# VH-VL binders against Large ribosomal subunit protein uL10m (mRpL10), part 9

Target 1, 224 residues: Large ribosomal subunit protein uL10m (mRpL10), of Drosophila melanogaster (Fruit fly) (q9vpl3)
Amino acid sequence: RGKINIQRPKAPHYERARVVAVTQPKYPELPKAKSCFKTRAERTQQQQENPYNEIIAREVRNWLDHSRLVAFFHLSSITADDIFRVRVQLHKQNLHLKSYGSKIIEQAVKNTRYEAIVPLFHSNHCIVFSPDPEKTAALLRIVRRVPQMVLLGGIVEETMLSRNQLVAYAQMPGLHAVQAQLVQTLSQAPGHLIQQLQAHQNSFVQVLDVHAKNQMNEETPKST
Below, E stands for the ipSAE of ESMFold2; O stands for the ipSAE of OpenDDE; V2 stands for 0.75 times the mean of E and O plus 0.25 times the DockQ between their complexes.

## First folded at step 3 (VH-VL)

Design q45 (from a18 with light chain G31S; framework fv_anetumab; at its last look DockQ between E and O 0.01; V2 from the best seeds 0.00; counts 0 for: pae E 13.3 > 2, placed apart)
Fold by OpenDDE, look of step 4:
Structure q45 (fold): chain C 224 residues (1-224), chain A 119 residues (1-119), chain B 111 residues (1-111)
Amino acid sequence: as target 1 above (224 residues)
Amino acid sequence: QVELVQSGAEVKKPGESLKISCKGSGYSFTDYWIGWVRQAPGKGLEWMGIIYPGDSDTRYSPSFQGQVTISADKSISTAYLQWSSLKASDTAMYYCARLDYYGSWEDYWGQGTLVTVSS
Amino acid sequence: DIALTQPASVSGSPGQSITISCTGTSSDVGSYNYVSWYQQHPGKAPKLMIYDVSNRPSGVSNRFSGSKSGNTASLTISGLQAEDEADYYCSSYDSSSTPYVFGGGTKLTVL
């Protein structure tokens, strides 16, 4: 399968570059997560007590509450350009890449069922949100091309999953597919059951018939 | 079921313009990339470009950049490939195909559109 | 520009195993697992047989397998059947220039 280049290609020839620049699609303005472009050190230094932290924390809570898919990533030496490209690709799939300070995350998840995620945010990190858990496979495929993004784990359908579990989940057929298969199986089951039940009954009747015939034969007096 | 249906065969002369189409059905047209592939008679497959109908993000092969225009109308779930001025060398079978979320070619291809350019 | 080189033709007898190679000139083939294989019968659209070097789509026979070593990807068809006679194309991602490239194709003849 040919895959879309979400990485920065080598600099093209000048003429090509010019054409590419002119032909670049205008994308809707995506929320800028400037924090994604900063190193852990830079982000940590800026995480001063901000009166707006509560507002941002609420935002994070809202994302968590309304997302059926949440994935946590460590970022390793990713450039702003790279993350932008990834963000665009993710956005096209209704996957929303966000980055927040550790303190904000702590505040956001304090006394919630998500408090266990706090340790994941001690390093340079980003979060991907989606209302659609079926996008897990798409997410993982996209980020596979981005070695700077390391999957740490996630939340799917309100369940915390490890990295391996998330990968496994992505490999599973979608819920609808599974449901369809289930329905199909269930739809076939009654017919089969009826057949089996009838088969047993018929067999029983046959056995009884044979028994009855045998008894009749035994009662026939041997004409001396 | 996912299906891509392409427009019919075209016979054109050099210098003429042409626009062929690929209509998708059975899926959300705006959520998947669609690509065009050229195959000259007796030759191999050539990637031309891809488009994301949701926002019309378009990527071209360097070989086809400026030579063709790829577009999409999401309202009718249709992607287009067009030439402003055809050349004899444009004679080929053209395929559209859907790409997965990762950008890999899926097993969903149009039936192909034969374009013949001759004097 | 990345180029994928395939043999022009390969032949085998029914029941045999054949391998088609796809060699890239760039590190992309070696560094990434973005190699796909397509089967094309005359007058038909290509069919995806292998993606990401070694993965089979649903419905593709397990007789088809993919592998990669260095800059060379390989499609192996085991238990060759008459229906396998077709053209086969490899494809890969090019991180340096064009996102996609196809190999030149290999004509497989079943003798």
Scores: ipSAE 0.005, ipTM 0.497, lowest interface PAE 10.6, mean pLDDT 81
Fold by ESMFold2-Fast, scan of step 3:
Structure q45 (fold): chain C 224 residues (1-224), chain A 119 residues (1-119), chain B 111 residues (1-111)
Amino acid sequence: as target 1 above (224 residues)
Amino acid sequence: QVELVQSGAEVKKPGESLKISCKGSGYSFTDYWIGWVRQAPGKGLEWMGIIYPGDSDTRYSPSFQGQVTISADKSISTAYLQWSSLKASDTAMYYCARLDYYGSWEDYWGQGTLVTVSS
Amino acid sequence: DIALTQPASVSGSPGQSITISCTGTSSDVGSYNYVSWYQQHPGKAPKLMIYDVSNRPSGVSNRFSGSKSGNTASLTISGLQAEDEADYYCSSYDSSSTPYVFGGGTKLTVL
């Protein structure tokens, strides 16, 4: 045994237990969904609302509230095995790929500053969440290898970015670039941002058309 | 500027241990996989395995599983390839490369480490 | 043996075109568009010439092109030049055993 130090008077057992409880880290596990019960009054205010949808909408709001990076993607048909491999590679970068129905997303962002994103989810979609905005470059490198996922836009440090702004952010070196991007983004009028997001949807349709033509050409047997 | 620098050539006898290195610079070391490729004299390229330095997830080709150990030290941005007991058949040029999981994009290769095992 | 099949050698004259084949299985070339081609000159590390079947990295000549049909990927080199003389290796993502598999290599002789 090592050197025995002179002991100080013992604190009461109750005080010791209380000090230990107070000093324990209070970090609830994220992103795992929390089960939450509404008060009786809140339940009676629900008018034909699906309780399952509200639970998942709260999960989406929790992800949005605790993620410093959120990226929105259109998702074309993809096999379960392929999407699983993408999820594994993203998870290594602390990037979390989630899929939610458009009605649930609308419910989650209703009455928030992000309500403008709802039109992005009229077709099949997925969302990537991360607490680390420095991983945007890693996200785009991984997704670039997955033609079924097409970037629509995102949110960085609670600031909504178009596809082009998010791509530019990913190419910038570190914290100084983040500050510059936030200043530029904060100067954008909401109408301009919405127009940019709609333009990305139109560009995406063209990308899908090119991809479909390339897939058809690659799969067509050449007879000679 | 992305660069992978490998350790110098080695001359060893059968039964000796060896650890060669591949140091990455100019990029985030924990955001990419590092792969090891073997090329025996006058022969083709053989994939040995890959490692993700951020969590040390390592994948080996079946022919090299148990024959060699791949590791990484993210604090010094260095990947390693190690033998506990060398064989004459281990004589080869060994390359490291920066990769993504699905294969090479615009990948970067080390200059190669020549390992010669003779009695 | 999970190695991809390439011809051992191919030859051509300056200005001509040649094609190198790379045949795999449904667990690699047949199922995935993650096929790469590497050029290796004697005593040098391999250089990436084509990725994702048909894409060229920055700085690679447009004389190099890639394609795929079924289980076979092909590298075509047009307007052959003396410096194209090298060993060429195909590589593919493999879902069954390893993340990657290489072809046996093809020696290209010019003139």
Scores: ipSAE 0.405, ipTM 0.717, lowest interface PAE 2.8, mean pLDDT 79
Fold by ESMFold2, look of step 4:
Order: C-alpha cells, then structure tokens, then sequence
Structure q45 (fold): chain C 224 residues (1-224), chain A 119 residues (1-119), chain B 111 residues (1-111)
C-alpha cells in the first residue's frame, strides 16, 4: 500500500470520532409539523456541533458545480408531509430539493463565483438543483402549486438570474441552446442583483407569498 | 431493511411469453423509481427502463422501447418486466434496482433473474 | 446515442494504485455530476462504490475514490487487494427517456 501520504489521518482515531458523533444519544423530540426542514435555530446549532460539516459542504459544492439549473426559494411554514410530497413530484423530473445551513453554504461557495448567494440563506429557504436546465419550466409549474415556496432567483448555465429573469427564461421551452445564450445576454448587469432582492425580502415576505401564489396560478403566455 | 426480491430463474423457448417480478419491501414502494437492468452473457450492464409505481410513469431506453413492457402493481409492492414473445437474444441476467428518493444513489439491487431462451 | 468508453481491462499488483477511466461527452459526463461506479463480482448483482462523481456510500472502503476532469471520470483504487478483482462499470446521467447510461465495463485483474 501507498503510505507516502503523511497527512492521512490515523484510521482508529478518525473512525472512533465519527462513530461517537453518529452514536451520540438523541434526546426525544415531538413532531411539530411546522417544516420537514429544521428551524433556523436548529440549523445553526446543528452546523456548529456536526463533525460532518466539511463533508456536507463538499456535497453542496458538487451540486452547485454540476447543476446547470439551481433555483432558490424562501420557504414558509410547511408540514413534513407536504414538503415530502413536493420532493417526490420534483424528483420525478430530476429536480432535487435540498436545504442547508447558512454556514455550510458559505463554506461550500467560499472563493467561488457563487459567493454572492450566501445572504439569501439567512431566512428559511430551500434550493432546487438539476443537471437539466430544460426542466426550469417544469420546476416552476410544480412549485406554482406550492405557495409555501417563493422563488427568489436562480442560476442557469453558471449565470445568476433574478426572479423575473428566471421566469422569462422558463417561458422559452424547447429552445434550450437559444435560452442558454439569451440567459448570458440578459445577465449584462453585475452579479449583485440577487443581493438587492434580498434587501427587500424581509419587508415583503407576505406580499411575495401572495404574489407567488398569483404568479403560480396565472396562464402561461406563449413564448417566442 | 430495504430489500428487492426477484422471481426465480426461467428457461423458455423462443416465442413464449414471460413476466418476471421484483418485490420491494421495507420502504414506501410508490415513492421511488424502480429500474430494470439487463446483462447478456459475457456482456456489460444496460439500463432497460424505469417506472415510478406511484403513478405508473414509465420510461424506456430507446433500444428497449417496444421490446418489453415494464409495469407495477402497487397493491403488492411489485414491479414487472414482461415479454410477449421471447427471442434467443433475450437470454440474459435481469436486475431490478431502486433509485434513491432524494437524488442520491443507494445500493439496493435485486439478486437477479436469469432468463434462458433456447430451443 | 452517446456511449461511455471504458478500457476493456486493467491490471495491477497487490498494494498498488490503479485508475479506471470512463470517457463520455460534454452532454453527459462533461456536464453533469451524476457519475456512478459499480463493482460486480461474477454471479453477483452490481454494488455501488461511488456516486455523484466522488462520494462513497456507507460501508465502502476509503481505498475507492472518484474524480472527474472534463469529459472523463475516473475511479481510483488504492492499496489494491485480491478481493478487488471484478468488473467495474461507470454510469452517467444522459438526457433521454431513461436518463442513465452505462459504460462498457472494465475487467480488473489483480496479479
């Protein structure tokens, strides 16, 4: 075997530390039925105490690096059963619903082109990843029936898009090469547009929920 | 806990019909895709198609479209692979596999069903 | 329509490190992080060794690692052992009615 790597951790110590973290007793918790994702306070505490934070951040990095479609949502209170149903519907379209703590996301995007997305995760959120940008329309169609998920914006073909830009992109199904080129053209402004939307987020959360419900119920105009 | 159990080996003649099964247990059968994989003797693995038992959404690899039928009976948590008329070239090992619900892959494969078609 | 290319065979001595390649195109391996590697011993079902390019399922030895560069994914087995002798298949997302395809397979021989 190759023992040249002097930085390799000792297996017994590493394995025991991992086993202890996994086997630590869990205090009983009653279901609250507020969200299948942990509350913000629970996420923060879990991040600080979880020895697997670096492993989870690597998972997030891999999703971001190889997903051609990423969509960010504000997540209002939702039952575990409802979010489970939504996850199933999204999964059938190769759309992967995830939620991570802000520190894990910050670690995952550190020194990358996506560092600007970190402020979006100060509130309740979820992220949808997909390798398939042509699924943007399908994503928005499914989420249209889920008023608890409010679209904030996304990333398509490595270009950050505002909410309105992402919706416009979705209105052009079937022309994905043209859509990708158009997305790059539409992103003429600096990549800080998503930060400006965040500044208004807390003041408009209820308005955005109502507006998103109306947007999800609207008839889709024919794309050119 | 999660287990996929396939039906037993089959020896058939060309032109006969066949339906083999894959029973899932230890999980909610209707909430995961089930895929079928073929391995001809001495050859590699090929995805044949997948089914979502919750709504019977079925998708076939182009090479197998119209050659087999994939179905499921959610009341008994069982997926099926069916031929209306077997050919000698259908001689192969057939596996079923469950796709991970959250978009990550898990190691849940059936034990395989050997189908031999000869006269 | 686009197949994944693997070498037909590779070999190595116990204790050595070996790498198996899986070459696709910019429309599958090059564009997606949904590359998996399977190990298959004769007469047994395939076993998932690596998913999402580089992640190991629970219970898989840390001797197995995965990576990707451009259109080529790689499985590396360090500290080669006799039990590693098997067939290895890559699989990748592909935009089709079944969005996954397999490579042709690689026979690993431990000398």
Amino acid sequence: as target 1 above (224 residues)
Amino acid sequence: QVELVQSGAEVKKPGESLKISCKGSGYSFTDYWIGWVRQAPGKGLEWMGIIYPGDSDTRYSPSFQGQVTISADKSISTAYLQWSSLKASDTAMYYCARLDYYGSWEDYWGQGTLVTVSS
Amino acid sequence: DIALTQPASVSGSPGQSITISCTGTSSDVGSYNYVSWYQQHPGKAPKLMIYDVSNRPSGVSNRFSGSKSGNTASLTISGLQAEDEADYYCSSYDSSSTPYVFGGGTKLTVL
Scores: ipSAE 0.005, ipTM 0.435, lowest interface PAE 13.3, mean pLDDT 73
ESMFold2 (binder alone), look of step 4: mean pLDDT 88; pTM 0.891

Design q46 (from a18 with light chain D52E; framework fv_anetumab)
Fold by ESMFold2-Fast, scan of step 3:
Structure q46 (fold): chain C 224 residues (1-224), chain A 119 residues (1-119), chain B 111 residues (1-111)
Amino acid sequence: as target 1 above (224 residues)
Amino acid sequence: QVELVQSGAEVKKPGESLKISCKGSGYSFTDYWIGWVRQAPGKGLEWMGIIYPGDSDTRYSPSFQGQVTISADKSISTAYLQWSSLKASDTAMYYCARLDYYGSWEDYWGQGTLVTVSS
Amino acid sequence: DIALTQPASVSGSPGQSITISCTGTSSDVGGYNYVSWYQQHPGKAPKLMIYEVSNRPSGVSNRFSGSKSGNTASLTISGLQAEDEADYYCSSYDSSSTPYVFGGGTKLTVL
């Protein structure tokens, strides 16, 4: 046969994961009867209908479908050098840090089982993907040293988990069967879980505000 | 212009020690994993282990853990595979390869080092 | 390590198409899109032909294509040429270990 079976889209190359900010296009001047300026509504529609966004959205869906560990983070202001160091540390553990615009994520998960995650991305965010759920403990150890990244929740073995549930999963002794059983036990309805995750976002904002007003030199990986 | 150059062929007797090398050039040596692959005469490819030269994080395949030592010297961009005591069953072609998990999957392979262990 | 299952040999005539299978489990081939294919000519180092199931590196002929269905990945070579005669190995990420695992290899003979 000269035909091949249809395959799922490939996971995106690192360079393609970056969101391109869409500004007003540079093009030849319009006739006097037409303006190159656009209203906020027109600009929003252009961004939603951008063909490039659909390509990246398919990449996001592919990452979600083929990663057994997906972790969602709120991302505070961080330098390029600092995020690069984090990426290098994560890469060593087969953990892939990606940043996508909220509209692209919404487009990617619309009408899929992952649609419930959209509210997590209303603020500045990033996502870590991995084919290996056993790397959850390594992920949390690395991120604990990065105060700009705050864990919101994630997906392990296609099951949505809150921050506390991911922490519990990471603390399992490393017995694969026991970890799988925990994930099954912690499964929740998407609506209820999302509400809990949004409550955690509000708590994180409050914690960050309090921390910013206290001494910066107080580093405590352990809260006793 | 990325290349991996391996040391020359070796002929050893059982019980002798050996250290073979793989020198990387044309890229940032500390930013990529280096893997070692074994191919016994007339047999297939087997992963032996991998090392990240930036911090010497080393991982072995279960079949080779305790049998060999993988190391790297980042000052001369060289990775090593060593045996404390060779066996006749260690006779094989050994390849090193640069691995890229972040971005383009452009792996580069050395030319191979033939190790012959005979009495 | 468990090796991925490949047929020991496959053959075809010039101009025809052949397919080489690579079967694993849900913890390797079936669970991830990290399947690579390597070509090895006698006395030479392996050459990457396909990565991440179906991507082709620069310089590799479009006669080579990859696919996956369930726990089985496939390498298809169309318009078979004499220079395609070689050993072919599949490799996949394996969640039971952090390094990748190779298939047993397939010898392609061009008749």
Scores: ipSAE 0.006, ipTM 0.416, lowest interface PAE 13.9, mean pLDDT 75

Design q47 (from a18 with light chain S95Y; framework fv_anetumab)
Fold by ESMFold2-Fast, scan of step 3:
Structure q47 (fold): chain C 224 residues (1-224), chain A 119 residues (1-119), chain B 111 residues (1-111)
Amino acid sequence: as target 1 above (224 residues)
Amino acid sequence: QVELVQSGAEVKKPGESLKISCKGSGYSFTDYWIGWVRQAPGKGLEWMGIIYPGDSDTRYSPSFQGQVTISADKSISTAYLQWSSLKASDTAMYYCARLDYYGSWEDYWGQGTLVTVSS
Amino acid sequence: DIALTQPASVSGSPGQSITISCTGTSSDVGGYNYVSWYQQHPGKAPKLMIYDVSNRPSGVSNRFSGSKSGNTASLTISGLQAEDEADYYCSSYDYSSTPYVFGGGTKLTVL
């Protein structure tokens, strides 16, 4: 195992080995009467809740805990080559593009201050993590050239920011004191911020629909 | 109205240094990339590099890496293209242009700066 | 460096339709929808005619249209007019090293 980023979670198979080694049955069994009322569907749902999902959710929590910059994107249809090139460019700036299922994200942020982000992930999405908030400007410049990635919002210095607030933050690179003041000023009420994030998501979905339709019309001209 | 205004024509000798300018007005200077394009006499357009003035992130074409320096001063909304030592082969028309939010071009080009390098 | 491939010249009569091709690779024209076309009259700065393959900026005639198929982008000019006589350059985005590359240019002559 060679060099890896200090912020990168450990490989799943090593995490599985450690979980198996240290995890013990700690929960007392339910009374027999209660277990008799479980339907087959309810028992199947419990059996389908995979320990593997919890391991990946812990990986996501680790990324959130150790990243001072987290950005959320809606991801439209994109080729494997295109996303790979974007990932390489981001990595050169210590920006790490990750894709996780919405269920895993919900599990990761459940009972945390970031639980409010769950509605952003109802559709196709990706997340960019970085330990360096100064890289917000670099992030936005790279993704501006990728119309398939639409910024929804983010978290900077543990503070949730809307798309417009994150763009404003990006315009002040290298001015740490001013950036800290901006973050504090922009982050008033959680309810207000969530409403802003959801409004931008809805507006962007509409813009993406129009853009996708125009792009398809251009790429598939009708032959006579 | 968006406008890019470039510095005037220059006549230099080989080995001299030169810095030409491109001033943006009518838009938020720090929110758009500025690119430099070279056109040698009777030849086509060639990308030299781009700069994002908000953080001075600069990217060069491979043929111009190490040959020129691109910079910007956001306090006066001006981008620069600089040579430490000019060569006769640097004789060309130099354009600056604004790239849009997604990196596509807009219809906003500077008028051009003619640089002539001769002995 | 190798530029995008354009024909050196194209000609047509007034009222006719002509097409100018711009051929690259899967890492530029074929890989991305960031193709722009510029018109340049002698002694003047280039003017953007088409961006993002097929979009027209305000003030550009609807006689100009753009398209792309595989590694080749095309600029089509319908209803040719004398004022269309100019040099035309394509440009494409490339993620690999530089943001953009230009084609060699095409001289359009209106007969």
Scores: ipSAE 0.005, ipTM 0.424, lowest interface PAE 13.6, mean pLDDT 75

Design q48 (from a18 with light chain P99Y Y100W; framework fv_anetumab)
Fold by ESMFold2-Fast, scan of step 3:
Structure q48 (fold): chain C 224 residues (1-224), chain A 119 residues (1-119), chain B 111 residues (1-111)
Amino acid sequence: as target 1 above (224 residues)
Amino acid sequence: QVELVQSGAEVKKPGESLKISCKGSGYSFTDYWIGWVRQAPGKGLEWMGIIYPGDSDTRYSPSFQGQVTISADKSISTAYLQWSSLKASDTAMYYCARLDYYGSWEDYWGQGTLVTVSS
Amino acid sequence: DIALTQPASVSGSPGQSITISCTGTSSDVGGYNYVSWYQQHPGKAPKLMIYDVSNRPSGVSNRFSGSKSGNTASLTISGLQAEDEADYYCSSYDSSSTYWVFGGGTKLTVL
């Protein structure tokens, strides 16, 4: 529950936006006693077999299919109140902030043309969807005041763009047709874009590897 | 440093009871699962069971459920494996091992306790 | 019981590379990235060589590497040395029993 529009994605009304901001994607709760003392493999098996993952993955596919603007962000630690304020500002511009687990994103885009985005979601992340690509400028104006959100790239008119290409698109004066032509021109180097996406993955993997090793080292008897 | 020290070798007769020990040191004993692994002479490794000393949550391999008892005493950082009545087929090397923080793999092993059951 | 299939023996010469396979099903090796490899010398306790398919603990030579393809995990030892002669066991979580299982073990002989 908390997830809507599994069949036909819609902009959340004001009341629904409030609920969505509070309810991040979650697995079904387990009794605390059992979940606290299960091994990682047992906990992971329960998450992997969770039927909600397919429902949420289907929701993600619907958002991707029905949005003409999709922007990907790295998300640093942010309070529920702060993210709620950001969601409200975005909603006023028909921009819909969603947060999904990496496994759900992978399941949703597996065997699709969007599979290249999976590396972007290995760490904390969020996605902004909109049916209106003209709102790219409004999106960037809002998020520049939110240091916890770092633009990674996106999809405009079904074309994958790097963050620099998205910024260029947002700064374009002109009609939809002119902007669509720019998107086509920017997409003329697909190999370069894929390399940029892989570079982001390598950077995130390096940061996460160091952080994970530090966390594991803190657990060892040497750190205790 | 992390160390698991097991009790010494045992020679028993069928029908006798036995309790062997595994003492952990160099880490927070109550925050890690401890498992018991059996190796019959010339054979491979078999899981027997695991225990989380923090709350005594104990789980047994399907093959060993009801055959042995696993327990722990957190006040002395020691885990135990116990038989009420030994059989000749219990002759084996018994290892204790600490699982990693998430309980997914064995990062440290005890030296082993050889149990010989013969008449 | 063992649920994972390993060859009973593998042999190689010093300086060469050898690979030991560990084959299961989608409920164990194929379903999860929780494969570990252990080395056991005669009369000694097992030693962790690889965890989570391909990760090495500190102190384990980079000559040891792990991989997985479908339902088969593999341990590869490059630059084979005499001291590598030992028994090798794979281990994985098994969702069908909700417990860990070992492979039958592989005796590595350095010729």
Scores: ipSAE 0.000, ipTM 0.403, lowest interface PAE 16.9, mean pLDDT 76

